# Designs tried in a protein design chat: VHH binders against C-glycoside deglycosidase alpha subunit (carB). Part 6

Target 1, 368 residues: C-glycoside deglycosidase alpha subunit (carB), of Microbacterium trichothecenolyticum (Aureobacterium trichothecenolyticum) (a0a0m2h8p8)
Amino acid sequence: MTALGTPIQGVTLYSFTRAFHGREYDLEGLIRKTAADGFGPGLEIIGFSSFRGFPAIDDAYAGWFRDLIDEVGLVTTSLAVNADIGIHRDRLLNQDELIEYMTLQIKAAAKLGFPIARVQISIEPDSMEALAPIAEAHGVTLALEVHADQYASHPRILALRDRYEKVGSPFLGFTMDWGATVSGFAPSLIEAYRRRGASEELLGQVVDLWNTYYEQGPPADQADHGQRFGSFIGLAARHGRPDLGIDFGINGTGLFGPARVDDWRTIAPWIKHVHGKFFGIDENGEEPSVPVRDLVKLLVENGYNGAISSEYEGWHWNYWQSPFDIISDEQAVQRSAAEAAGSRMITDLAEARTQLGAWLPNTEGAHA

## First folded at step 1 (VHH)

Design c2 (framework vhh_podentamig1)
Fold by ESMFold2-Fast, scan of step 1:
Structure c2 (fold): chain B 368 residues (1-368), chain A 117 residues (1-117)
Amino acid sequence: as target 1 above (368 residues)
Amino acid sequence: EVQLVESGGGLVQPGRSLTLSCAASGSIFSDYAYGWYRQAPGKQRELVAAITSGYTLYADSVKGRFTISRDNAKNSIYLQMNSLRPEDTALYYCARFYDSSEYLDYWGQGTQVTVSS
């Protein structure tokens, strides 16, 4: 009974971490490049890695940044922020200090023009509840990221959902990360292992082992998760490649989440932003490991009118391909999937700005 | 982004030992501090041990019994737990944090340790 959603096309600059860290582009250069390449109109930026002195943002810098975004024809969507309790070298932040630190980041998001702050999974339900009135005062929606090795129906995520329901704030929700619901081991990573000298027999067995776990679904508990991790290490060792064991374990259990697409229905009403996570595009123009078409269909059917920030994370192992060459192909799959679901992706700046402003709660404070 | 995966938990009798392991990816391992936290039923999460490039920190309740270590070449953090007590029963989490300027924290799912006869 919900009207079909029209998600907004976008990108996260996290996709270009290698280019940024390698000094191929500075922040301004990446922003101009993403606009020129048509990856917008939505733009997500990681606060702590992109802005010097974060979360302290001076007025002149904020003005410059907002002017740049307007000049290039993008709309800011999500600022990635953190619940870092280790900012003092000799101690951890207590609860009051954490709330103060998060408040500074919320103010930074508002000052830079971001209507959403992506919060990391480490934050507790009590802290989200305490931050709700602060988020509302500044017009910034807090969207806690759900990614592998967690998933929508994970007990921790359901506890957060239940607290959100109790609090009743429209400024609390989730960032949906597609890495939680992967349907195959990424072929681009298999190719990376091949380039590191892994045998075809070993590579086939890595894929087979992950497929076995996908059939079983998410681990029953942390002991099951540890056993799965150890099984990847053992597989590498049996083939005389103990050097690959940790990589197999981390990626097979931590990056490629075996939960099913429909699992997202448990938290769909609280989804405020989406990381369109992907690891490669094949020769047919499809993502062979992430069920992009089914994920977009679910968002459309649930009336999602927010942004999907394409997040290419294959850069961790793919040294032979530019991330700038692959994102447009993934975005084409998203547009095709939305159309097949009876809707469309929004790619026009004016339409994106109008829809985001109508769909999110009052974001007037985000421009302060 | 960073992935942290814990292993090594389980059910053990008092006085025994366990080694917890945490495998890390997605960032430059050696540039960050790492820690082990625990949360017992009905209690708040507490720091057990932390390790940086220059020193280690321990909660008073575990000092002399637990040892934290890191292997930068293997991108791994370990917690050696000796002389375990029923009071050590908790869900143990691995975490990454940076002590200045770069405001990053990331957490693993945790691994259950139960100490009982």
Scores: ipSAE 0.008, ipTM 0.231, lowest interface PAE 11.4, mean pLDDT 84

Design c3 (framework vhh_podentamig1)
Fold by ESMFold2-Fast, scan of step 1:
Structure c3 (fold): chain B 368 residues (1-368), chain A 118 residues (1-118)
Amino acid sequence: as target 1 above (368 residues)
Amino acid sequence: EVQLVESGGGLVQPGRSLTLSCAASGFTFSYYDYGWYRQAPGKQRELVAAIYSGSTLYADSVKGRFTISRDNAKNSIYLQMNSLRPEDTALYYCAKLEWYGDYEFDYWGQGTQVTVSS
């Protein structure tokens, strides 16, 4: 029997990629803005895109960063790290080199005060096992992201889960990305395609094709995935819009995962962090394509006490809804769903700090 | 960190062949999908060919003449261009396609010029 979870409200700065890369805000300005707008207390940051010279972080900069986080009343949750084995021009990294590269990023996370490192989906079970003692030594939990086109019951994800169980380290787990369990093609993206001149007939057929795949469930293998991707391209071409084909394929198979909410039950005990992925808010204040209420209910019922980092990824196409306006609406849906499940979201800084420190092993604030 | 470097372009007469190469570094090559785009002066960039999850796609204007391939061991993408026509004259770009990433930001190389003229 598991007690009901009380997830911590938070945001990932990935939500503001448009504003950040467009230089509307620098890192400090964006942190201050998100705190002022009430999106905290939890804060996730992308390491390799946000910190100059990452993963090399000097002591003075790390001190400045921790002081800023304390000043604005946030708590650092997850640092997104790179697991790319292709960093050399003529070869792939071997395991020892990958472990060295990941170790530098784990040290950076610890130095900056992040208790979790979000690991990219490409890392294999042997590497996660080898990193477990390093993660423990630095007090940083490694949470591999489960993102579309993968899903909780994907053979690769289950192989990682089985290795985590065998290793028995509390420093290994998953980042749950809600994009893996989408219940409809994002209406905001359909609207973006409409604004690009796509016909209503084509738009209806894109939705119908995605719904067909949703009813069939996740692709059986990479060949099935490739055929699904090609079917979206073929649809665009048949309507005289080959310019939309790759975009339909990428989003329809790689961003809008057709797995069901219940699929997360296969790895729920290993969920260490959550990306509260969403693509827009409708006129009723709801996310029409992501089953936020059911996802929060599942987390609450499974005793999840970590953070949910709201992740607006509609910024790629939804220019008419600012993340600064709609994240609060999505977070309101999360709070409402937690209450409906007999629990609540934590929004108080002191309570968030205490619970996060107790939820994750050896992660009581910034490590020495 | 991510780098795509195109090569193999040049001046060639109509009806001849060229093979373009794209060398990739700074990421796990085998995990991603790739395409070739081209841009002629005063025109928009157009997708010429893509290779994804074991399948290929070609623009109607090049289908049957161009072949895209990948070599994961060499971290390379190739575009074999046969029966070249003057209208194939363009700057050709290699692109990494990302399912979840920032595909709008800097996934293009510098390009390699192909000029088909007698």
Scores: ipSAE 0.005, ipTM 0.347, lowest interface PAE 10.6, mean pLDDT 85

Design c4 (framework vhh_podentamig1)
Fold by ESMFold2-Fast, scan of step 1:
Structure c4 (fold): chain B 368 residues (1-368), chain A 118 residues (1-118)
Amino acid sequence: as target 1 above (368 residues)
Amino acid sequence: EVQLVESGGGLVQPGRSLTLSCAASGFTFSSYAYGWYRQAPGKQRELVAAISGGSTLYADSVKGRFTISRDNAKNSIYLQMNSLRPEDTALYYCAAGFYRDLYPYDYWGQGTQVTVSS
């Protein structure tokens, strides 16, 4: 019987991508704003898009960054890193080159004070195995992101889990992304399509088609996935709206993952970080498309003591909603769900720092 | 076969403008999650701008100077570069992927050279 987890409340700056890249805030301003708005204490940052010259980080900048984090009362949780094998124009990286590239990013995470690196889903088991001793040497846990169109019991994810079991390193695991386990088509996206002139009949059929696939569960193979994608394109075309077809296909098969909450139990012991992905909050203060309460309950019941980085991703289509006005509502759902499960979310900075440090593998140079 | 082809690069004086184009071909390709990256000599590739539907993203170094746009009828993405500086000198790459994950991108172009000098 596992003791109940006490996850740490946090946010990823990816929620504010529009504000950051749209000239509303620079990195310092955004960090100060998120701290002031109470979205912490946990903070995730995307390395590649946030730090100039990433993964090259000079000592003075790293010192300034850590001083800023301390000043505003946050704790760094996860640094999102890039597993891009296409970094060279004329060729793909081989395994040795990928390991070298990932090593530079691991060093950057350690230098900036991030105990976890979120790794993209494209990395193969052999590469994760090769990176384990490097991760340990630098005190950075590698958490490969499980997001749609993949899911916890996906053959690729299970192959990674099996390799993690074989390697036995506490520095290898997963970032749980809630977008893999969506229970309804996001109402805010339906509204965005309505604003683009889609008929109510078409919108109802998009929802019905996605619900049909949700009842069937994840696609059996790549051919099934392709058929589902094509069915959304065909639906749009039949209604005289071929301009919406690819949008329906991408969102219906690639953003709104139809896996069930309990599917996460297949990899729960390896969950090192969580992206609390969500797309909206309704008039009742609930997320109508992501089962936040059930997901938090699963984490609590499985003894999860890491951070949940709230990740508002409705900004891709919901131009009328400020992400700064919606994060607190979603975090209230998380706190309520943890309490209903007999536990709580950690919102105190000192407690979060202590718990994160105790939860992470004890390694020389960690938090140095 | 999906292919991305960049054009519009060249030699330009500081303070002038260039428009880069990226054409997607091979089948009807998504206009979602297209990005412009650049790589200066001796540096790693960095994101310059991205577009996902109607949403746009810009690196701090180019905000207010560069504008990304798309033409869905032509399956093309554009980068309007104004007030060019010597530090904008780089190979510029077009990239495409699904907007749920803005990086890494699934497809990359060959690159087009932009040189800003007197």
Scores: ipSAE 0.000, ipTM 0.251, lowest interface PAE 11.8, mean pLDDT 85

Design c5 (framework vhh_podentamig1)
Fold by ESMFold2-Fast, scan of step 1:
Structure c5 (fold): chain B 368 residues (1-368), chain A 119 residues (1-119)
Amino acid sequence: as target 1 above (368 residues)
Amino acid sequence: EVQLVESGGGLVQPGRSLTLSCAASGSIFSDYAYGWYRQAPGKQRELVAAITSGYTLYADSVKGRFTISRDNAKNSIYLQMNSLRPEDTALYYCATYSKFYGSEYFDYWGQGTQVTVSS
């Protein structure tokens, strides 16, 4: 019999990108603050933006980092790694070079104590297959991120799933990003556009246009995607606001994915990590644009025992609110949703460490 | 406060490659989000690729052919365009979004650089 999942509460430091890059906190300070604020026990970090010299990590630094994590009472979950084939200005990486580059990042994840590497969506099935034995050798699960403009049943994602099934490696899977299954245009972004002088008529039409695409579902192909993006630019231009068009297009097609929650069932068995993406909490304590309750229910019903890394991404436009003030509200929605589904979120450190070690293959030392 | 200057455009035959460069001025280059956009004659401006301090995004029409990159030491953004097609003919713009700081101001755009894929 399949037991209900008990997902682990966590956060990604990506939520605090503005504070980190604005030098309000260094890495140690940010880790200590997230622990103190109760956003753990799970912790995801972006490797290439957080660790100096990444992916080259020396032994002393790795030891210091692991000791810090233990001291503050967190457990490392996912390290976000870079799959940019354009790291050289004048050429693209070939497959062998990409495998070498990814191997260095997998080694860095293992050295820092991360049991999962969040892989960017640009990696092909052949490359994921080639990386499987390397991932296993280092005890690091590769979790390719599914985010808008893609979705669980996207042909590319299904091709990856089919290759994962054929390979049969427990070290291959997906990071579920809730931004792929958004149910409304984020009200916090509408407010940001209002603050930039957009008329109420324009704001209403942006919401209406996105709702039209939500009713239609994900774009049928690349031409449909391009048409949708262009329609947001055209809308802004018709209102004398071409300065807003690209922002409407990027967010409307690349950040707010119109796929439905149940679409995640197509890849649920391969979900290794979750980005609990969200953009705001309303006066009722709910996320008005991301169906958090339905997403958590789906994870619980599918036996998900990994971490949900809360990812506040409203910081891109919300300059009037601190991300440290909003994450606890979203995590409360997650806990409430898990309880309503007959389960719970794990918030205890010892329990989180035990479950993460059992959930992921060969990760008994993940928190050491 | 941020000025963007594009270069590297020109006339090129189908199947060939071009590299566009965008030189940015400003002390906060590494903390901006940048994008490459294009506008074909009589058409709306469209996103080609975007890069932030940690992530990249590509339009489906160019994914696998075009690559966006940045060089923080040179305050520059690049667009490597491979396997060029006649439909890639457009004026290419570099743009930036100040989403990383507590400021409410508009996107900054360059003047554009012409790419023509023909003979």
Scores: ipSAE 0.006, ipTM 0.272, lowest interface PAE 9.8, mean pLDDT 85

Design c6 (framework vhh_podentamig1)
Fold by ESMFold2-Fast, scan of step 1:
Structure c6 (fold): chain B 368 residues (1-368), chain A 118 residues (1-118)
Amino acid sequence: as target 1 above (368 residues)
Amino acid sequence: EVQLVESGGGLVQPGRSLTLSCAASGFTFSYYDYGWYRQAPGKQRELVAAIYSGSTLYADSVKGRFTISRDNAKNSIYLQMNSLRPEDTALYYCAVEYGFWKESYDYWGQGTQVTVSS
C-alpha cells in the first residue's frame, strides 16, 4: 500500500491573464495579491509572458524575485517554458537549436528558484531524453504537460512514458492537466454562447454531442478526432451559426477532454506537477464540468506529494466573474476532496517547502 | 532538420484555380495540425484554412472555394484554390498548428506568392 499523498495547495498566474495583460496588475502586484488572497503557498508563473527578456534573466533581478517570493510567504513550484520551434521569422528550429533554447529556459528556472519547468506538449521523446542530463545538472525537473486533445493513455504520451522509463531519470515526468478528463461541457461556456445569441436548441445539441463522445471515450485515432471536431463545426452551421463552429470544435475536442479519471493511472508515477484546470464554480460551490473530487482522490491514493496549481481558464469567455473571486472556492473543493480521501492539502509554507524538497530530486537549483 | 517548404503559387486570371503544396520534413508529421495563412501587402497575416486528422475549417472569405487536404504518407499539405478573386492576392504560408487554444506557429520564410490579376 502506498502512503496517502498530501498535495500542496497552489495557483498558476495564468489564471489572471486578463488582469495582467489589462495592466490591472504588474508581476509584483499580482504576486502580492495572490499571497494576500491565500491562493498559495505554491506559485506557478509563465516565463515568456511574465519576465521581460525571458529567458535572459539578470542575476540582480533573480535575487530581487527570490527575495519577493520569500517576503510574501510563497514557494515557487513550476515555471512554464516554451518549446516553440517557430521563434524565428525565417525558419523552424532544428532539434539541436530547440535543445539550446530549452537549456536557456532550464537555466532561467534554476536562477529564479523554480524546481520544475512545465514543458509544452509539442516536444518529442528524443528531445526530452537529450534534456534529461541538462535538467539534472541544473536541478530542474522537466514536466511535459498532458492536456486535451491528448490524455494519459494517448499513444504519444505512452511513447514519452516508455522513453522516460528507459532513460531512468527522476528529472523527467509530466504535468497533469485536468482538462484532459472533463465529465461535462462547461456550463459557464454554454452561458457565454447563450449571451452570444445561440438558441436553446443549439446549446442542448452541443451538450448532447459532447456527452455522446464522453460515452465513447477518447477518439480511436486521429481520423476519429478530426471527425469529432468537424461534427461540432457542422452542428453550428446547420443552426445558421457558422460563427460558433470553430469555437465549438476547439472547446469540444481540444479543451474538454473526454478521458476518464482512471486513465491517469497509466502515468501516475511520473506526475511531478498538476494544473488544477477549472472553468467555473456553481451555486453549490462545486465545479460542474471537472471531476475535481475524483481527481484529487486519485492523486492522494497514488501518494502524490507535489503541488496542485489551480488554473482557472474560464477567463477566455467569462467576462462577468473575476477569477480572484472563484479560485478560493475551487481550492476549498480540493481541500474537501483530500480530506474525504483520508488525507489533506498542505497550506502551510514551511511544510510545503520541506515536502517539495523531499518530493522532487534536488530542488536547490544549479550549483558549481 | 525541421522544415516546411511552400510551392505552387503564380500569376493567374480571376476565376482560375491554383493548388498550393507544403512539404514537411524533420518531425512526426501525423502528430500535428496544419494551416495555411496569407498576408497581403500592408495587411495583417490571416488564417485561410486549417486541417486536423480528417477535419477542416475555413475562413468565411474562402469557404466553398478553397479545400485543404493532407497526405500523411507524403508528409504534405495542399490548398486547392478555386474561383480565385483579386482579393485572394497574397503571400501564402504553411504553418504547424500546436493548438488554437494555446498558440499557432507560423513559418515566415519565402512563402509562395499568389497574384490574381483583375
Scores: ipSAE 0.006, ipTM 0.274, lowest interface PAE 11.2, mean pLDDT 85

Design c7 (framework vhh_podentamig1)
Fold by ESMFold2-Fast, scan of step 1:
Structure c7 (fold): chain B 368 residues (1-368), chain A 119 residues (1-119)
Amino acid sequence: as target 1 above (368 residues)
Amino acid sequence: EVQLVESGGGLVQPGRSLTLSCAASGFTFSSYAYGWYRQAPGKQRELVAAISGGSTLYADSVKGRFTISRDNAKNSIYLQMNSLRPEDTALYYCAKDYLGYFEDSFDYWGQGTQVTVSS
């Protein structure tokens, strides 16, 4: 039996992409703001979008960065890295070249003080196996992200899990992305469509179409996924709003994954990090489209001691609310859910550092 | 920082063909929808073509002349443009995660690639 987990509260700076790319904040400013607003202690950063010259990180810059993190009272959790085999315009990376590319990013994560690297889902089981001893040598856990249109019981994800079990490395696992297990079309996006003049009839039918797919579960294959995407385009066109069709399709099939919460049980022991993805908070202080309470309960019941990095992605369409005003509300739901499950979220820096250091790099036994 | 890189534009005569390419990085290519947009001088930016899974969408002005395709193994999106017309002259952008709301600045991750159709 697994003891109840005590997940670490955190945030990913991806939540603030609009502010960062709009030059409202530089990296230092975002880090200081995140700490001041109480979104920590855990901090996830996106490597290529945040660090100039990534993955080349010089020692002086790494020292400055670690000192800043210490000064503001945060702890680094996950560095989002790339697994893109198309980085050369004229050819694809072979396995050896991909391993070399990933090794540079693992070294960057270690230099910057990140115990976890979020790996993109395009990487194959053979490459993850080859990277395990490199990950261990640098003390960086590789956590492959599971997000829509894939899900925990997807054949590809199960193949990765089976390889992880065979390899037996505590440095291989998954980043759980809550966008794979959405329970409703995001009301904040429906409101964005309403503000663009969409009729109430059209909006109701978008919700109804997504609910139909939710009842059916995830698409059976790429053809089924394509038909679902096309059905959203057709719906918009039938209502005289072809301008909304691609948007309905992208969000309805690629952002709002219809898998069930319990689907995560298939890989729960290998979850090393969590993207606490969400799209809005309603007037009752709840996330109406992501089952945050059930997701946190599952993590707690499965002994999860890593970080949950709150990831607000409603910023893609919600221009009437600051992302800085909404993160704390979602984190309150997470804390409440952990308490209801008989545990708690860690919000203390010293506790977070101790737990992250003891749990994630431990090679003496299987982390689960 | 830049996640999408467009190439393949140029100056061509009417009736000729061009293939635009977009190299994508930093995310799971096959899990997302992609599109080609264009903006002509003095006009609004418009969606030209989009692809997700097995489904494609084309603007009426290009349907039957342009073909969007993807190569998941190469993490690339292509726009094959046949029977080019002067009105196809524009800066062409590829996009991931179409925003389609009050602004769309995040999904145009390159300088674009210029296509000029003239004699």
Scores: ipSAE 0.006, ipTM 0.320, lowest interface PAE 10.5, mean pLDDT 83

Design c8 (framework vhh_podentamig1)
Fold by ESMFold2-Fast, scan of step 1:
Structure c8 (fold): chain B 368 residues (1-368), chain A 118 residues (1-118)
Amino acid sequence: as target 1 above (368 residues)
Amino acid sequence: EVQLVESGGGLVQPGRSLTLSCAASGSIFSDYAYGWYRQAPGKQRELVAAITSGYTLYADSVKGRFTISRDNAKNSIYLQMNSLRPEDTALYYCAAPRYLWSGEYDYWGQGTQVTVSS
């Protein structure tokens, strides 16, 4: 009997990558547009793509940024940080170098006012353990993203969970990415392939192949995942479209994870942030490939009081629709689902600030 | 943007080895997939090998003879080809994501020619 959660409505600016990189908006303009369009109050930003010189953040710039967030009526939630050990051209980072790199990003998150840092899935349990005291010192919770081709009950994720339990730090947890629990191939991507000249026979077989894997559940091991990836490539080649092979494989195994909603229960107590990933809204106002209603219900039933950052990723292939026109529709599904579960989404700024401050460990540890 | 440059092709005798390299300019993320394809005259382009985060895949025709590998620090994908056969003669292409942050995964280089004959 846990009290029902009241998740905070929010968005990640990653949804607007096309507009940002196309110079339609600079960062300030995009933040102001996001606030004006009502996508808040929660705001997630991708650190390495959004802030010049990241992770080096000037004090005056950080002050300006925090003042802007306050002015527009948003609250910063998660800063997406980089954990790629291949950042040097001639060598991989060792653990000490990775810890140093992550420490700079944690300091940047604290300085900018983000209580959470989204850590990439590649980081190891030993590194998360080593980062826990640094996270605590800066008041930044580390939330490792559970992303397809991995899933909540994946051996790697369970190993991280077990290490979190052993360490006992409230500054360690997960970012739940809804792309790990997709229930259908995205119709908007099928349309994108159709526009690229794929035959209806090929399109039907891509959907059928993904549905076969959904019924089988997540791959048993790395070899099984590799076979699934190759099966998408082989399908494209068999239809005379080898140009689509890698794309089918990446999307079919890396973006559209076949795990079931209930799989998230294995790590639910450690969920610190949510990427409300989605790929389209249909004519009925529903997400046809991501089970948003069931995912929100699970979060509510598990007492989740953090933010859900709506993450539209249909922009990767849907060039004919503005991402600004679709976020509100997905957020409406989230609010409806929370209400159906006997709760609600928090959309009020003052309530969001109060709840986030109570939900996460001491967020006032950021001194600059 | 990711730019790919294939190299290492050439003329080799049957039974010998050759290593193809695919150099990427820009960031390679360890969780992305990359592959090698080949096309002989008058044939469809076929997958030779692919690598993901820890997984490797091989066409039945090359399994046990070819090895795909990835060096993220060097932004490079390699195809080591052992026990080469005349049937391996083809133009070899490297494929990778075209725009990492846009999610476009359709990119083909110029290719590198491999000829196995005496």
Scores: ipSAE 0.012, ipTM 0.380, lowest interface PAE 8.9, mean pLDDT 84

Design c9 (framework vhh_podentamig1)
Fold by ESMFold2-Fast, scan of step 1:
Structure c9 (fold): chain B 368 residues (1-368), chain A 119 residues (1-119)
Amino acid sequence: as target 1 above (368 residues)
Amino acid sequence: EVQLVESGGGLVQPGRSLTLSCAASGFTFSYYDYGWYRQAPGKQRELVAAIYSGSTLYADSVKGRFTISRDNAKNSIYLQMNSLRPEDTALYYCAAEIYDWSTGEYDYWGQGTQVTVSS
């Protein structure tokens, strides 16, 4: 039997995209603010949106960045990288070109001090297998993100898991994204639609439609997904609000995944990093649409010793609530849930560094 | 770096046709759903057409005249506009991904292409 896990508290800077793009904070300012507000010790950064010229990172800049992280008392966890085969307007990347592009990003992660690269869901099993020796050579674990409209027991995800088992590399795994296992339509988004003049009748029907899909579970196939997406668009159109249609479809099928918490047990041993995705905190200090307590309990019971990067994505619509005011509330729910499960969240920097180094493959000699 | 770039707009006489194109880069095209929106001066931005996996949706004002299509191999979305009317005059936007409420627009919107239906 495995010992109970002690996940590391952390945050992804993606939570503060609005402040960053609005130039309220530059990267240094945002890192300092994150540390000062106690959201660490774990820190995840989105590479292609945060670092100018990514994945080309010069030596002086990388040194400056590592020094800053050490100065503020954080530890780098995951760097989000791009696996997009459509980066050229006139053609798709072939496998060799994708491997080359991914290799540059793995090198950037290693250079910046990130032990994990979050890989986008689009990457194929053959590509992950080909990248395993490159990941090992650079000491960077590849963690493919599982998010809606996919889920842990999705055939594609299980095919990746089976390939990981066959390859046997400790440098391959998954980033668990809590958006795949949502238990309610986000009330903050319903409020955003209300502020855009949506009627209470329409809002009630959006919630009812999503609840119907939650009862049915994840879509059976791509055609079922498409029909669900279209049903949200059709609902908006029938109420004379076609301006809301695509938004209803994207959020209802692509952001709020209706899979159940226990579905994560199918891949739990391969989870290397966690996106603690959430969309708001209610008056009771709880996340009304994401089952944070059950998700943390599952991680603890499965011996998870990696980081949970709190990821506030309500910023896409909730401009009236600051992410700086609510991330600590979500992290308090995580700590409470871990304690209720007989464990705890790690919040101490030295302990986090020691545990992260023991949790991930030995990276000290892997920078060949 | 996500980019959506519209093209194919212009000045056209009533009753004629235009094809708008939207070229996407910086993300995995096949995993996103897409739509065309339009905005005339002084009016709200409205959905014209949407395409998602196996289905399409059209605004009542364009149904039967406009056709949306996608080409995953070319990372492109198209809007075929037939029997154009002066009321179709607007800035046309290609849209993908999650809506960004801070700007009032999607994270992944094009800059728009102007369609003017007039003599």
Scores: ipSAE 0.000, ipTM 0.282, lowest interface PAE 12.4, mean pLDDT 85

